# VH-VL binders against q9w060r2686to2784, part 1

Scores and structures below are computed, not measured.

Target 1, 99 residues: q9w060r2686to2784
Amino acid sequence: SLNSQILYNFAAKFLPVDGEIEGEIIITDLKLYFLATYRCRYFNVNCDIANITEIWLKRYQHQETAFEILLDTNKSLFFSLQNADDWKIMREVFCDKIV
Below, numbering starts at 1 at the first letter of every chain, in headers, positions and changes, except where a header shows other numbers; antibody chains aren't numbered by Kabat.
F, E and O stand for the ipSAE by ESMFold2-Fast, ESMFold2 and OpenDDE, each averaged over both directions (binder to target, target to binder). V2 = 0.75 x the mean of E and O + 0.25 x the DockQ between their complexes.
Where letters were taken out, [cut] stands.

## First folded at step 1 (VH-VL; framework fv_nivolumab)

Design nF3
Fold by ESMFold2-Fast, scan of step 1:
Structure nF3 (fold): chain C 99 residues (1-99), chain A 121 residues (1-121), chain B 107 residues (1-107)
Amino acid sequence: as target 1 above (99 residues)
Amino acid sequence: QVQLVESGGGVVQPGRSLRLDCKASGFTFSSYGMHWVRQAPGKGLEWVAVISYDGSNKYYADSVKGRFTISRDNSKNTLFLQMNSLRAEDTAVYYCAKHSIWGSYRSFDYWGQGTLVTVSS
Amino acid sequence: EIVLTQSPATLSLSPGERATLSCRASQSVSSYLAWYQQKPGQAPRLLIYDASNRATGIPARFSGSGSGTDFTLTISSLEPEDFAVYYCQQYDNWPLTFGQGTKVEIK
């Protein structure tokens, strides 16, 4: 069976419609978590990897380090990574879902 | 790398109080639940207390309930254990332990080196 | 509280031998069981979580199995550094509880 083991951990920003939140993205074999550095209403954001339908490459502040996850639950999650190396890993992990 | 460093242990008389600190680094402290686990000399491990990532929820072992208080300061990456009304049976090495993932892994992926508390008359 | 019973209390083996450690729960803990290794004077080290998943950096000779009330930790071929005390821990219900430990020693 599938194991819930941490595979990747990245410094990241979560980009809701009302701001930007610093934190970490943690990817396991089953889920993607966003854990905010400081207390806010977006402190813990997560999704099941099986529910991800598409990942859209995006720009944030003129850099190509952002992405938007489209879920089959009719939600989307928008994140930016802090560097190109982390983005390369993200692209390799989700290459079958990137549009 | 992840590091947990305990301090505040020492020798104390029964009925007195002592506070233990645990300084965390290498991970987003405010995102994880934290635990205290103790081990009496020559004995096994005993879970003592937990505090949620935001400090809003706490749970204690029955042996320490009403005497010990767990707390945290996320701005300082520090976990605390306030120990009141100490008894001889509280003598142990006290470990700070990190909750592995909120909600999914309730095991302890990282431990501090421990601090010895000796309660003796 | 859920009581975890480990057996045997002491296991005396030589390097290269297989070690099989048992942990039994007083009620079902599903797969919410972890195994730790502790050497004298050191903090415990996580070996196995969710009954069968090896933690990061743990050698392949360590494996866990079981569900419900009956769990096993297996060390397929003992290395000198494996002689230690091993604890199981359940996290299905509060309070969190540990077994009393199995000491794996040379003899």
Scores: ipSAE 0.000, ipTM 0.561, lowest interface PAE 15.6, mean pLDDT 83

Design nF4
Fold by ESMFold2-Fast, scan of step 1:
Structure nF4 (fold): chain C 99 residues (1-99), chain A 121 residues (1-121), chain B 107 residues (1-107)
Amino acid sequence: as target 1 above (99 residues)
Amino acid sequence: QVQLVESGGGVVQPGRSLRLDCKASGFTFSSYGMHWVRQAPGKGLEWVAVISYDGSNKYYADSVKGRFTISRDNSKNTLFLQMNSLRAEDTAVYYCAKDQGFGELYHFDYWGQGTLVTVSS
Amino acid sequence: EIVLTQSPATLSLSPGERATLSCRASQSVSSYLAWYQQKPGQAPRLLIYDASNRATGIPARFSGSGSGTDFTLTISSLEPEDFAVYYCQQYDNWPLTFGQGTKVEIK
C-alpha cells in the first residue's frame, strides 16, 4: 500500500502556470505523489522516480524552497515546499538528478 | 447533477462547414478544460481537441489541425467546435467531455450523449 | 504520437469469470493512463485513472495496474452489466490517444 512504503512526506504547493494548489508530496521507493483537494475535487499528480530526468532548483516568492521536476515525457512539475528543512531533504534524496 | 448536451450534428457534403455546440450544467464550467472526442461508426475513440478553462490554450489532433477550431463562452456555459473543410473521414459521433481541471489529469469524468456528423456526397 | 495497443481484441467469457485486459504503449506514459467502459449507444464511462485509482462510483471488482508501457485492467468476477467495450487512454503527452478497444462479450 502507499502508507506502508512512504519514505518522506512534505507539505507543498503545486504551481501550475495559473495558480497554487496546496497539498502534500509523498515519496516512496518507486514513486512521487502530489495529493490535494482543490476546488472540492480530488487532485493527484504522480510520476515514477525512474522517469525523472532533471530537477531544477527554483525560487518562489523570494524563498529558496521550490523545484521543477522534468520528466522523460516532456512534462514538468513545479512545486514549492513550506520549510527549508523539507527542501534540504528533497535535495539530498534527488542529488543525482539536480542540475 | 452534471450534464453535457451536444447539438449541431447532421449530414453535410465534403468541403462544407458545420458547428457543434455543447451546453454544460451542474458544475462550474469556467474551472475545467473541455475536450472533443469522436467515434466513427463501428470504430474506436479518437481525441480531437482541447481548450483550457479560460480559453487561452488550445491543442488539436493532427487529423483536424488547421480545419477545426475549438472555442468556449464561459458566460453561457457553452463549448463550440467549428468544423471547416469536412472530409468523409470526419464522419463520427462527436462527444464533448470534461477533464479534472488543474494538473495533468486529462481523464474524462463526464461525457455528453454525442451528436452524429455524417459527411457524404 | 503515442500508440496504445489493446489485447485481446475480443474476450469471450461467462458471468462470474475473471477478465484481464492489456494495454501497451509505444513509449512510456508513466502512470498517466485511464480506462473507460462503453456500452452500445452510450457515451464512455470512466473506470480507472492514474493507472490504478478507481473513479467515483466504480465497483471494487474493477482494478487497474501497471506503469510505463504495460497496463492491465482486471474485472475480478464479471457481472452481466460488464459485457461492453473497454478503452485505455494516455494523457502523458499530446495528442491524447486511445487504444483500439477490447470487446468483452458473452461466450
Scores: ipSAE 0.000, ipTM 0.575, lowest interface PAE 13.8, mean pLDDT 84

## First folded at step 4 (VH-VL; framework fv_nivolumab)

Design y2 (at its last look DockQ between E and O 0.21; V2 from the best seeds 0.00; counts 0 for: pae E 11.7 > 2, placed apart)
Fold by OpenDDE, look of step 4:
Structure y2 (fold): chain C 99 residues (1-99), chain A 121 residues (1-121), chain B 107 residues (1-107)
Amino acid sequence: as target 1 above (99 residues)
Amino acid sequence: QVQLVESGGGVVQPGRSLRLDCKASGFTFSSYGMHWVRQAPGKGLEWVAVIWYDGSNKYYADSVKGRFTISRDNSKNTLFLQMNSLRAEDTAVYYCARGSYYDSSGYFDYWGQGTLVTVSS
Amino acid sequence: EIVLTQSPATLSLSPGERATLSCRASQSVSSYLAWYQQKPGQAPRLLIYDASNRATGIPARFSGSGSGTDFTLTISSLEPEDFAVYYCQQRSDSPLTFGQGTKVEIK
């Protein structure tokens, strides 16, 4: 797990209940990570891709740029992507989990 | 096997410059952030700098900010530390260390054996 | 910066004994705390990450616990090769910082 290889990185916003955090989503062969850019340089949210049960495509601010990751722990992570190309790649990479 | 080999250390006078190299092998270098960490003789560890896997971001300790520059050449699997305006307090063994992306982001899972930099008149 | 204070400075023990090392943070680092081992003339080695996760290849006798500001590294039964200096390190905020180290020496 410590040796996971980076496959993709996306400019993104993490959307917790109390606001939004600008950062980057990193996708490796085993995990998905979010790294905050400005609030905390080393803040990160992560999950095992294997523990992702579903991905729901969502709207954020009236745009279809967001998605919610559901984990087997009943936790969820809400993100918004900033680039249309990244959105396309994300949907392709996780096509088997998108509902 | 993961290997990191530092080079470029030596003895220099204050105010001079020195460049350290770290050659990586045994892993996909371009997939990992890399760090420099130093250790003064008989002292503890001090984080120096980090560079993102693609070089897109760099951060420095305040003690070296404005004087040191971290960079990398992914095509050559090499990490660099350009040290300018060296001071006596920069004397240390300098380690390059791999930052695992991102399971242990901000940790150092592999280290080189270090290269000694001595700054003295 | 976040200051990590380790205690004790030196821990003198015999092989087979239990070692308990402490690391206190000046402010909460959540679980973003690692432990390293360094032997003389060698580079540090990662033991524990995220407070309680054992790194690959690390023996089961090493364990980490804690969250927030107080952390502990435990060596359940010291082996001869475990006598070294141990450092804690936080990744909660920049700059990354280390504790000053605890030396585990043979009694």
Scores: ipSAE 0.013, ipTM 0.704, lowest interface PAE 8.7, mean pLDDT 89
Fold by ESMFold2, look of step 4:
Structure y2 (fold): chain C 99 residues (1-99), chain A 121 residues (1-121), chain B 107 residues (1-107)
Amino acid sequence: as target 1 above (99 residues)
Amino acid sequence: QVQLVESGGGVVQPGRSLRLDCKASGFTFSSYGMHWVRQAPGKGLEWVAVIWYDGSNKYYADSVKGRFTISRDNSKNTLFLQMNSLRAEDTAVYYCARGSYYDSSGYFDYWGQGTLVTVSS
Amino acid sequence: EIVLTQSPATLSLSPGERATLSCRASQSVSSYLAWYQQKPGQAPRLLIYDASNRATGIPARFSGSGSGTDFTLTISSLEPEDFAVYYCQQRSDSPLTFGQGTKVEIK
C-alpha cells in the first residue's frame, strides 16, 4: 500500500542470473522491495512477503551473506547483503521461512 | 484470468489533454508495476511510462516527460495516464501492460487491447 | 538509451521451415531481453523473457538464446499461426526500448 511502514532498510546487491546491481532492500509490513542505487539503469524488484514460500541461505563470493527468496510462483530472487549485522537481522525477520 | 481494459482514447486537437484509464482484474493489482506502451499506426512499439506497484516511483520516456503523468489507485485496481499538451506525434494505440512480479519494471506478460488516441488539427 | 536493431526486416518462409530472427543491442544488456509476437489488430504477446525462458503457455518450438549484445529467436518449425511481427525488448537500462520488428510472412 501507499501507507506501508518501513521496518528495515538493508544495503544489498541484487544478483540476477549474470550480474549484480547495488542498492537497498526495503522491508515494510507487507512488502519486500529492492531499490537500485545508480539511477542510470532502470530496475526495480518487489514482492508481497505473504507470497514468499521459502528462503535459502547462500554464499556469494565465498561469503555467507546471501539469500535466495522463492516465491509462490516458483520464481526466485537472489540477494547479497553488504553488512553482516543486517544479514543476522534478515535471518531473524524471516526465521519461519528459512529452509 | 488476468484482464486489462483501457478506455479514454479519442480524437483531440494538438495542445489539448486526455486521460486514459486501465481497469485491471484477475490478479493482485497492488503487487505489480504497471506500464503504458504505445504504437503509432503501422509502426513499432514505444515504451511510455512505468509506475511502481505502490505508486512510489514513476519513470517516463523522454518524449513524454513533463507532459504525461502516470498514476494508480490500488483500491480500485485502476491505472491512469494523464496526457497534457498533446502533439501529433502522440497519435498511437496506447496499451496498458503488467510488469513481471519480482521485477515490476521488466517485461510485459499481459497487455490490454489498447485504446486509440488521435491528435490532429 | 539502448538501441535494439532487428534483422532481417522481413523473413518470408513456408510452414514447417525454421525461422531465425536476430536482435542486436547497442550496448550489453546482459540477459535482460524479451521477445514478443504481434498479429494485426492485436496486442503483443510475451514469448521469451530473460533471453531464453519461455513465458507461460508458449509452445516449445519457440526458443531464445544469446547474451550481451547478440540475441536470437528461433522458431523450429513454423505453424500457420506463427506468421506475425516479432519484437525484441530490453530491460537493462531506462528507457525500456524495443527493436523495430521482424515480420515473418508466408512465402
Scores: ipSAE 0.006, ipTM 0.613, lowest interface PAE 11.7, mean pLDDT 85
ESMFold2 (binder alone), look of step 4: mean pLDDT 92; pTM 0.938

## First folded at step 6 (VH-VL; framework fv_nivolumab)

Design X11
Fold by ESMFold2-Fast, scan of step 6:
Structure X11 (fold): chain C 99 residues (1-99), chain A 121 residues (1-121), chain B 107 residues (1-107)
Amino acid sequence: as target 1 above (99 residues)
Amino acid sequence: QVQLVESGGGVVQPGRSLRLDCKASGFTFSDYGMHWVRQAPGKGLEWVAVIWYDGSSKSYADSVKGRFTISRDNSKNTLFLQMNSLRAEDTAVYYCARGKYYLSSGYFDYWGQGTLVTVSS
Amino acid sequence: EIVLTQSPATLSLSPGERATLSCRASQSVSSYLAWYQQKPGQAPRLLIYDASNRATGIPARFSGSGSGTDFTLTISSLEPEDFAVYYCQQRSNYPLTFGQGTKVEIK
């Protein structure tokens, strides 16, 4: 990740089995990171973009703003974005073959 | 009290190199992404480079890619911009700026005073 | 890169008047837009982030609105210290980009 380039930032919530953690998604040319806000310091989630096998839209709080990332390890990460416009941008990122 | 203090600006000839330093105080430097933003005399703002909180991720404007290197020393609370192969169009006031969001960067909530770099023959 | 276009280039007004500044993006930036104020010889100052949130210490007369590609900064009643250059900035995509600026000057 030493030579990775930052490409995109999104406000987001990480959604574990129970609860939610507010933060940001940062996408580089090599990795996707989720960094928690200061209140949840030391919580970070990341994955190599090359290891993402599937991404699909899910509903969260009655809106089409969530998505799930399936990794080649059979682990999944579940996030919600702030609005549909963020999801459209995120979808374009993945369609442009960053993944 | 957040402070960013820049140094290293000056007059240099085209093709030469210059290094800018930005000393941070009043916050946990290692928690923030840091940026360089420049402004040519009488012109608008141009984003130059970013470095993530731990130095692992960087990005550059196309106009400086391959010539400028952003780096940081978290033990010294200092941000650096190494500028190589300087061109007349690099003449600008260079600001260091703190990214507003923890561990990431984007908006600039604090700026240094700026340091003038003049590239002329 | 995302291009931000500000209009007008110059806005000539008197103290007490309402100022409306526009910023248009070449593609959607969702709500990831900020506004900065810059006075001669000074570094820029963050006014508004995420389209409509006022930064700490910014007077209530400053407000931001918009989403997607069209954004507005409004100063409800100009004070003498508000005559400055204003820049919009997006953080949706890298490279980060700024508009060319709108100068608000005394009529």
Scores: ipSAE 0.556, ipTM 0.865, lowest interface PAE 1.9, mean pLDDT 87

